Miniprotein binders against a2bj90. Designs and how they scored, part 3

Target 1, 235 residues: a2bj90
Amino acid sequence: MSRSARRKTSALNTVLRVVEVFASIQGEGPFTGTYSVFVRLAGCNLRCPFCDTRYAWSLEAGKPLGVEELVEEIARYEPSLVVITGGEPLLQRHPLNSLVEGLESLGLRVQLETNGILPAPARDEQLWRVYHVVSPKDVPVRVPGAKLHPSWVDYARATGRAWFKFLVANEQHVREVAEYVAKLGIPRSRVYIMPLTPEKLDMKELLELHSRIASLAVKWRLNFSPRLHLLVQLP

## First folded at step 6 (miniprotein)

Design ni24
Fold by OpenDDE base, second read of step 6:
Structure ni24 (fold): chain B 235 residues (1-235), chain A 110 residues (1-110)
Amino acid sequence: as target 1 above (235 residues)
Amino acid sequence: SEFEERFREVVEKMKELIERYKKTGDESYLEEALELAYEALDIALRSGDPKLIVEALLLLAEVLHLLYEKTGDPDYLEQAEWMAEMALEYAEEHGFPELAERARRLLEEL
């Protein structure tokens, strides 16, 4: 292979397709309330009917950004957490490992949001070191083609750096989640249930839904994830 | 590369499983092939080789399509479509016209 081919492959390994970068409060999961920079990556291996970020489904929806430039951009916000989300961030796994390396070198904490279809990080990946919130789409919401990769359960057990966030609308969904996590041997302390929010809820309806799902979380002895950003009207 | 060698080894095992399925009609071979398809995709993504990524996505779409044909579960069909679309997008972006055409043909068959 010529030096030119190696340079092109190295340059491709350092570029991410990025939809948006913004600062907000983490509204969901174990890091709720954290001042965060969100990096939304382009491309998704799912087409969830309830997806709030459908504009990120195509890789072409993202702009190519160098890892170094992106690290510098993120660092300017002085975040307490970097949240890597998207469509599915793990579709850009290789440059994402480089991004994580860059961010960790600055002492920044990183959390990945993933649908859990792709394999969990291997021990030799920089991604192994970060926090993961896995949002399965097979249970209870039954998105076509969604299946949790079993390696996420092993990763969660090995590292303690994974949580599972399930979308729920009612008590039947919470029951299905409880049965599912019991079958997989996922500790309930790692399980979050989050309101499945229909489009166009008003604030009263949104609060009522949160109240119902939070009460179910207590009843079923699961963690509750709000959608805090929606409640406080942040992005 | 070590990634390419590992990728080819996984792909060979997948082909063997698909052939066993074609001979037996046993869905368990497709389920195992699906697991290997995700492994192949992991290897490809970790390599950062766009060509391997496209090949892995196409193989995943093929196995998902076979699972749809066997089970009639529309969930497999929709996932196969999405993997093939993603393969097309990657192939076009990285200048792999033959793989892009393979992705288009697969989308026409779905």
Scores: ipSAE 0.018, ipTM 0.413, lowest interface PAE 5.4, mean pLDDT 89

## First folded at step 7 (miniprotein)

Design kk2
Fold by OpenDDE base, look of step 7:
Structure kk2 (fold): chain B 235 residues (1-235), chain A 108 residues (1-108)
Amino acid sequence: as target 1 above (235 residues)
Amino acid sequence: GSLEELFEEFAEITWEMYEHIFKADEAAKRGDEETAKKHIEEALKLSEKLLEIARKAGSPELEKLARHLHETIKEMKEAFEKGDFLRAWELMIEISDTVYEIEKIIES
């Protein structure tokens, strides 16, 4: 009489506050062009003047979704990458670790987008295994409350799974980024500059801005991130 | 109040002012000119109060920053009135930088 030990997987009903889930192309950073599912989490610890997702700042803007349900929803898209974004995803760090565990169990690659204010993942977190694009908000445009947590530099050196993405509008901004990354000891190979894009630019202005910033990236020997989704009119 | 109480009040009013700037911008973007005007006018009043607090605190540095905020908010009001959303966006960035400097001084 084989006692089937029903491992009660205590479904720790780990719930995330999710604003939206959608499939698109990753338009930014080292994974530009990748077919991705985006999970936009609710809540943010910053108030950036250039934020295009202000609707995600409140935790109440998100719906509560179970991690298991969310993993199943993501898996149906057959993504090449899962991008966790939002306001600040690391405000939901505990349930986010459970989400990452579920996604990795399916063999899905995960990228986190973060402002870098909260500490980098520890070695015992599931988040330690994923890719991170850190977008500091203390340079070149300084956002109130923004300070890059130093652990992100250590994480980048230890794992090689972090990149740093900076919003720039001109050569002065690029200089400030170059000085900042030099001071912090961030390798230039891990640095991306991206156009700081005003709202309501037409396509001509958007392309011109991309061209200028890309030229500056070459001049300053930094990587360039497009806003590809804006250029190809995808979400 | 003590100097510490004045700095705490300055920080609180700075944050309240900054929240009104976002509400004004959101209202302007949706074409709610009345609500945009209301919030930008409140931000102006709050920035004037910041000037008074900075003077009471005897901080020339905070007074300079509060004055810069006040003038920047005036220009942002004019940008909304003209429908110049690009200029309003640039001014929001400038306000953000100024508030960041204020926070650094208060935390020091």
Scores: ipSAE 0.790, ipTM 0.906, lowest interface PAE 0.6, mean pLDDT 94
Fold by ESMFold2, fold request of step 10:
Structure kk2 (fold): chain B 235 residues (1-235), chain A 108 residues (1-108)
Amino acid sequence: as target 1 above (235 residues)
Amino acid sequence: GSLEELFEEFAEITWEMYEHIFKADEAAKRGDEETAKKHIEEALKLSEKLLEIARKAGSPELEKLARHLHETIKEMKEAFEKGDFLRAWELMIEISDTVYEIEKIIES
């Protein structure tokens, strides 16, 4: 074959639309408290009324970054965890798999945050090997267009690398979550309930809500997730 | 058919109304009272159109949901006028649930 038969990966396949990259603490879910670098990808397939990152909904909010440059930027932070979030990161699935490959080659632990509408990773994807926190948006607060893809439950069962996180405000919400996860066969050990927090809640109100939801987690024998970054005023 | 056209129109107007709800909330958060008022009033007009379409379609279920949207948006307008942004946030969640129900009825 000639030298001209070599082809580069298309810009779409090696470029991500990135809203922001920053260091902070993972404030939610099973990795709460971990020194992390957050990579917020642009674009979302939902319009959640409670979303506190609406600025990431549009793909145009992201700047195009090459995957190699992004890996180098992330590595400079020396993170204990790389959190890939967004919008909905799986809207950029192909270049996302390239990013994961680069991060894993450096031995970095990766966690993806997803609303679970798009399918779970296939066995031949780099995303298959990373951790996932799946936040279905059709229970208890029902968001138009939300539907958990059934492959996420299969993926969690096959790999043990997925957890399910739900925003709740009261015991009725917790009951609905418990019924939902039981129907799907998701074990309690993989389920987190987390406070559904209004914007601009003062610290006293935020702590009271955390206390209420934590007490319900104990009562219902579910895991509790704080929104720790809000409590400690980190991004 | 004509009923399918009515349901498609209903869904399109529901999403247009929902977009105005988010624009009103964003304007209210930045203190832009006039823009928030403009969008909430447009959302109210669209919810009235939803009532008309639901009646033409002969759907008591969609009519009930359209009435609920209209009343909830009215309450959201009042909440903005009083500066009760926690209440407005709660009403947005209620609107989200109602739109979800509309989608399930139309998809059936």
Scores: ipSAE 0.721, ipTM 0.881, lowest interface PAE 1.2, mean pLDDT 91
Fold by ESMFold2, fold request of step 10:
Structure kk2 (fold): chain B 235 residues (1-235), chain A 108 residues (1-108)
Amino acid sequence: as target 1 above (235 residues)
Amino acid sequence: GSLEELFEEFAEITWEMYEHIFKADEAAKRGDEETAKKHIEEALKLSEKLLEIARKAGSPELEKLARHLHETIKEMKEAFEKGDFLRAWELMIEISDTVYEIEKIIES
């Protein structure tokens, strides 16, 4: 087969269901402030009450895109970081590994966002080499079906490429997070606490919540994550 | 057995109620008061059914949680009527935590 025909056939065999692709800044976690392209994958194995991307829960919300076409679309943005998010991206693990391979071949830096229910990458996966921000949903707000797979702690220890991020509203929540990470052996240097923000919060209230959670991060000697995109009104 | 069938029914109705809670919230966010009211009232009816099933199953733990759901949904209905959307959001979080507790009891 010609190279053109083989490339077309490969795109049809490896497909991701994609809700949206857009440029913005990474507003959360260790890469906060980075010019990024976001790839939101369809499908989620949780129904979080605080989710602000409920439109991504159903696989039907996603448009099928070939991996090669998606890599080309992402590359045109010239991103400093590619953020793969969703729903839960690991529900589409096989084609996701193909996407990561394509992005890596172009030298693009990749970060995955996951709720950590599905296992961490194996050493022979392309996902092994990228960055991960893991957001367990069984603490402090308990979401039905949430449970952190223990392999994520092992992965973080083995590679140094995973961080753990928790939504908190007050000091009671921070205490629960501190107890949780201590029991799992997650060092505080890998832990972020981030404001649990309601929708329709005005800017004054949003800033007050950020200030309160940042003060708690200092008090408890944890890393603080803003929700910077909310503060600067970007998607 | 009969107890296992009651727990399975309880879990199914809990999930149906939970879906109505999200539909009510989404309708309220877009200003569709009639649809929001319809879904919150359906969620309330389902929580009453959960109370009946918990009593039939002879589970004081599930009965306590079903009663808590019913009271929380009533408060969420009142929050929608007052336009207190922050309170409604907080009550959704409380419902999520309660459903998590139900899930643990049924799995045990």
Scores: ipSAE 0.729, ipTM 0.879, lowest interface PAE 1.1, mean pLDDT 92
Fold by ESMFold2, fold request of step 10:
Structure kk2 (fold): chain B 235 residues (1-235), chain A 108 residues (1-108)
Amino acid sequence: as target 1 above (235 residues)
Amino acid sequence: GSLEELFEEFAEITWEMYEHIFKADEAAKRGDEETAKKHIEEALKLSEKLLEIARKAGSPELEKLARHLHETIKEMKEAFEKGDFLRAWELMIEISDTVYEIEKIIES
């Protein structure tokens, strides 16, 4: 059997540890506003103080689901986008590639969310063909253990299928992001700044923070990402 | 060597302290003041142990960071007592940055 055919057969027999599957709107990044199904994979290699999904940090938080079963569940939602998130999805890289293969066989569009510590996809991975939003956690908010793998910049340049998203609270943070992306050679067209939202903001405070960060995005000539799901109170 | 063992112990205790910080925050957010206080006080005890280990290792840099952790955790305890969750959130970010700096020193 060809490498592609053997990999397809193996993929349909693997399992993923999955915390939750649900429909919502993609609230962040280049696909903001898209009707999406979210697949939250268990396990994370970081402990971010601002993480809203701490319940996904442990691999044991996920239940084992077969790839074929998961593809069928996702397909029933008729999504415009499948968002693979977590924890850190690349901790389950081999079965994740199997899931991507199954989803793409049905013509479903896939986006992965990653903290970028593990390497970007190789050309022979199913993940090579999907969209990626990479959120480095070593700037401006510095999380222990965080470091962007340099292959993500090379991948973005080679494919045009990766964007870089940064949580910022103020202009000093934006300055730090601008210096970081300039040093790495990441073009501004691939960079999003997004509000670093404290817990328990009321709607007025949330809108004010969005306005402040959006104004900074214009000033610094960077793309702005909302946290739209927070503004419209969706999961 | 003995210094390497002290740095490994320092790192392990730092992560144990960090785990208590998250447990305190989760308890405080759900209004469980007793559990939040218990975890923040355990984190304080661990930060004192970090100071002791930094002194044994003869590391002024780690000693300064351990003192900073201790004072930041004390301020976080005060924030919980006042119900100032925004301040507690900011202090968790400060703790994260301090632990990041500790990692850089130990890996060097």
Scores: ipSAE 0.711, ipTM 0.877, lowest interface PAE 1.2, mean pLDDT 91
Fold by OpenDDE base, look of step 8:
Structure kk2 (fold): chain B 235 residues (1-235), chain A 108 residues (1-108)
Amino acid sequence: as target 1 above (235 residues)
Amino acid sequence: GSLEELFEEFAEITWEMYEHIFKADEAAKRGDEETAKKHIEEALKLSEKLLEIARKAGSPELEKLARHLHETIKEMKEAFEKGDFLRAWELMIEISDTVYEIEKIIES
């Protein structure tokens, strides 16, 4: 590979396609309530029927941002956590490792949201050091092309830095999740169930749904994730 | 074509149909009833074509799934026409699950 090709590949590893950067409260998973900067990356390898961020599906929906510039932008918010989300962040794995390195150099904690289709981080990746919330899309609602990569189970066991979040609408979905995690050997302490929320629910309906799913979480001895940002009307 | 070619065609049309369902849903959500209708009608046509391909392939399983898709898309059309967005959302989830099953059969 010529020096020019190496420079082009190095430059490609320092640019992310970013849809938006904003500060809010982490509303979901193990870090619920944490003041966070959200980095929504562009591009997704799935087409989930319940996706609330369809505008992020195309890589072209994101603007190219340098890793250094993005680190500086994030740092200005003085976040307690940096949440990297999007469509599927791991589609931009190489520059994402560079981003994580930059953020960690500032002492910032990083949490990744992923659909778990792509392989878990390897030990030599900067991504190995961060927290991961994996949201499988093959259970209970099965999304075309969705299959949890088995390496995420191994990563969870090796590091203790992964959790699994499942969207559920009813007790049958909770049963299917319980069977799925048992089959894969995922510890129940790492499993979150979250309300599968239709668009345009009013606050009463949203709260009733949360109450039902939380009760099911207790019954089935699983962790519950709210959609706190929806309940408190934050982004 | 070969059986493999028919399955490839079936997969391609299934995906095209699925994309039209998303476009219909997006149009419906923004109140563009005309565009929503156009895309859901195209999805119906594609689901009919899936039935034809499944018959040509001699696959009773794919024929059953294609029929289920067609019926579900019809119900989704009715839901849009009634402004029942919750039902349309439920039906979209059902379509997703059915497409997932189709992919699993084609990959086997």
Scores: ipSAE 0.797, ipTM 0.910, lowest interface PAE 0.6, mean pLDDT 94

Design kk2
Fold by ESMFold2, look of step 8:
Structure kk2 (fold): chain B 235 residues (1-235), chain A 108 residues (1-108)
Amino acid sequence: as target 1 above (235 residues)
Amino acid sequence: GSLEELFEEFAEITWEMYEHIFKADEAAKRGDEETAKKHIEEALKLSEKLLEIARKAGSPELEKLARHLHETIKEMKEAFEKGDFLRAWELMIEISDTVYEIEKIIES
């Protein structure tokens, strides 16, 4: 391969289709409350009825950005955490590994949000060392095409770098989640339940739902995830 | 067509219907009542075709699910007409669950 061809091949591997980059607070899961920069990647392999980021479903919603430029942009925010989300970020796995490499070289802590359909990272991927919040979409609300890849449970056990987060509206949903995670051998310490929120709840209703789900988390000995950014009205 | 071809057609139409449901919801949220009505009516038409295909395939299980889709979409249309977006959201979750079940039957 000529030097020019090698450059073109490298450039293709270092471009991501990005919908938005913004600073906010991580409102969900084990890193709730952390000052974060969010990188929303385009494309998704699911059509969830409760998705609040439908604008990211199409790959064409993303602007092509070079990884080096993206790393520099992220670094200027001085984040405590970089959250890679989307759509489904693992649809862009190869250039995503390049982004992770760049961020890790600057000592930045990275967390990925995924629906878990695509396999967990291999040991030789940069993503292997990144934190993961895996949100299976086949329980309790079943989304067409959803199925958790079994490698995520193995990855979580081997590395301790994955947690599982489930949207629930009531105790029947929590029971279904509990049965699901027990069947898969996922320890309760790695499981979060989070309120399944309709888009148009007022603050009183939102707080009442949080209280109900938090009480269920205690009753069932599961971790509770708020949707903190909704409570404090941040993106 | 063969039974396999009927199941493939059923799956394709189910996805087309499902996409119209999202387009209707997005239009309704932005106040575009005419676009929302167009998409929800197309979804209803597609659900009727699903009933016809299920009967041709001789699948009582798919027929039951197609009837459920049709009735749920009718209710969603009424919810849009009343501006009851919370109810529409709940019905979209029910549609999602029903489409999931359809996929499991076709895969079997």
Scores: ipSAE 0.767, ipTM 0.899, lowest interface PAE 1.0, mean pLDDT 92
Fold by OpenDDE base, fold request of step 10:
Structure kk2 (fold): chain B 235 residues (1-235), chain A 108 residues (1-108)
Amino acid sequence: as target 1 above (235 residues)
Amino acid sequence: GSLEELFEEFAEITWEMYEHIFKADEAAKRGDEETAKKHIEEALKLSEKLLEIARKAGSPELEKLARHLHETIKEMKEAFEKGDFLRAWELMIEISDTVYEIEKIIES
């Protein structure tokens, strides 16, 4: 392989397609309330009917950004957490490992949001060291092409750095989640249920939905994830 | 075609139909009623083709799912016409679930 071919392959592993970078509060999952920088990556392997970020589905919706430049941009916000989200971040696994390495070198904590279709990180990946919130799309609402990769259960057990966040609208959905996680051997302490939220809810309806799902979380002995950013009107 | 070719055609048309549902929903959310109507009507036509293919394939299961899609898309059209975006959202979730079942049958 020529020196030119090695330089082209090295350059491809250092560029991410990024839709947006912004600071906010993590509104969801185990890190709810944390001052965070969000990195929304472009491209998704799903077409969820309830997706609020459909504009991120195309890889072309993202701009190419160098990992070093992106690390510097993130660091300027002095975040308590870096949240890597988007469509599906693991579609950009190679440059994402380089991003994680850069962020960790600065002592920044990193949390990934993933749909769990792609394999969990291997031990030799930088992604192995970060936190993961896996949001399966095959239970309780089934999305075409969605299937939780079994390696996420193994990763969660091995590292204690994964949580599973399920979208639920009613008690039947909560039951299905409880049965699903029991079948997979996922500890309930790692399971969050979150309101499946229509885009056109008013604040009263949104609060009522949160109240209902939170009560179900207590009843079913599961963790509750709010949509805190929606409740406090942050991005 | 062969049974395999009919299942491939069924899968392709199912996906095309599903893309039209998203385009209809996006147009409706923007208040573009004309574009929403166009895409939902195309999704209806595609769902009729799915019924025809399922019959040719001799699959009662795919015929049932294609029929369910067709009726659900009709309800979604009515929801758009009424401006009932919550109902349209619920129906879109139901369509997604049905397409998920179709994919599982075709992959088996």
Scores: ipSAE 0.798, ipTM 0.905, lowest interface PAE 0.6, mean pLDDT 94
Fold by OpenDDE base, fold request of step 10:
Structure kk2 (fold): chain B 235 residues (1-235), chain A 108 residues (1-108)
Amino acid sequence: as target 1 above (235 residues)
Amino acid sequence: GSLEELFEEFAEITWEMYEHIFKADEAAKRGDEETAKKHIEEALKLSEKLLEIARKAGSPELEKLARHLHETIKEMKEAFEKGDFLRAWELMIEISDTVYEIEKIIES
């Protein structure tokens, strides 16, 4: 076996802490409606009050899975997209690069969901090649420890493979997002606003909130992200 | 202690308070009213300590934020007692925003 083959095998033998793997429809952002496999990684560097996946905050909440085993599990679903999410996936950056290499070797498209606190991918990382949806937590709802790393703006400009998804509850939040992205030089075409929802809304209230935020998206010339999975009662 | 030591203590107690808020919310969501009450009462005590530390530090800004936390936690306790989980969720967002401002002041 060549030194290159041994390095590939050693990189594939990395372990991820995984909370869950499931197939569903991507309900959010630029890939809404896509048949996807979701990989929820364990561990988060934030404590968002509105987090719907608090069970993923501890690294110990995840099971250790080998990258090879995880690639095989994902491939069985024949996904149109692989969505890497979690708490914060980039806390497991090293084994995550190995996972991406494995998935790309099968011709699978990968999208990462991140809070944008950790640095964007470097050009030598496998993560450089995938799609990223960055969800800042410093605007408009401010979470302790949240700050968008400036490298995400540079990554978005360099690659065209990043979008920014903001949680909003009202027009003031939409204004703050519009001002924030203008200040950072983020193109409006890369910005999504999404309803900030409590964990338990009835369907009527959920639809009304979606309607209000969608109307604000049109008024402010921003993209709208639904929470489609909640509307259609999918995971 | 020094002003720096008081700010470090303030930051540590703020985080401890914030962890109790999450534990209270999780307990309330499970219908464990006793555990929810215990954690929200501990968060109140910690917010009182924050007021004392802010006064000792001579920081009117931290005293204002600590007072706001204390009053918001009282409202959150009342929301749990009434079973108003939507209001408790709104108040938890407000607590998060206030803690975010506290961190910015302490880091400056």
Scores: ipSAE 0.785, ipTM 0.900, lowest interface PAE 0.6, mean pLDDT 93

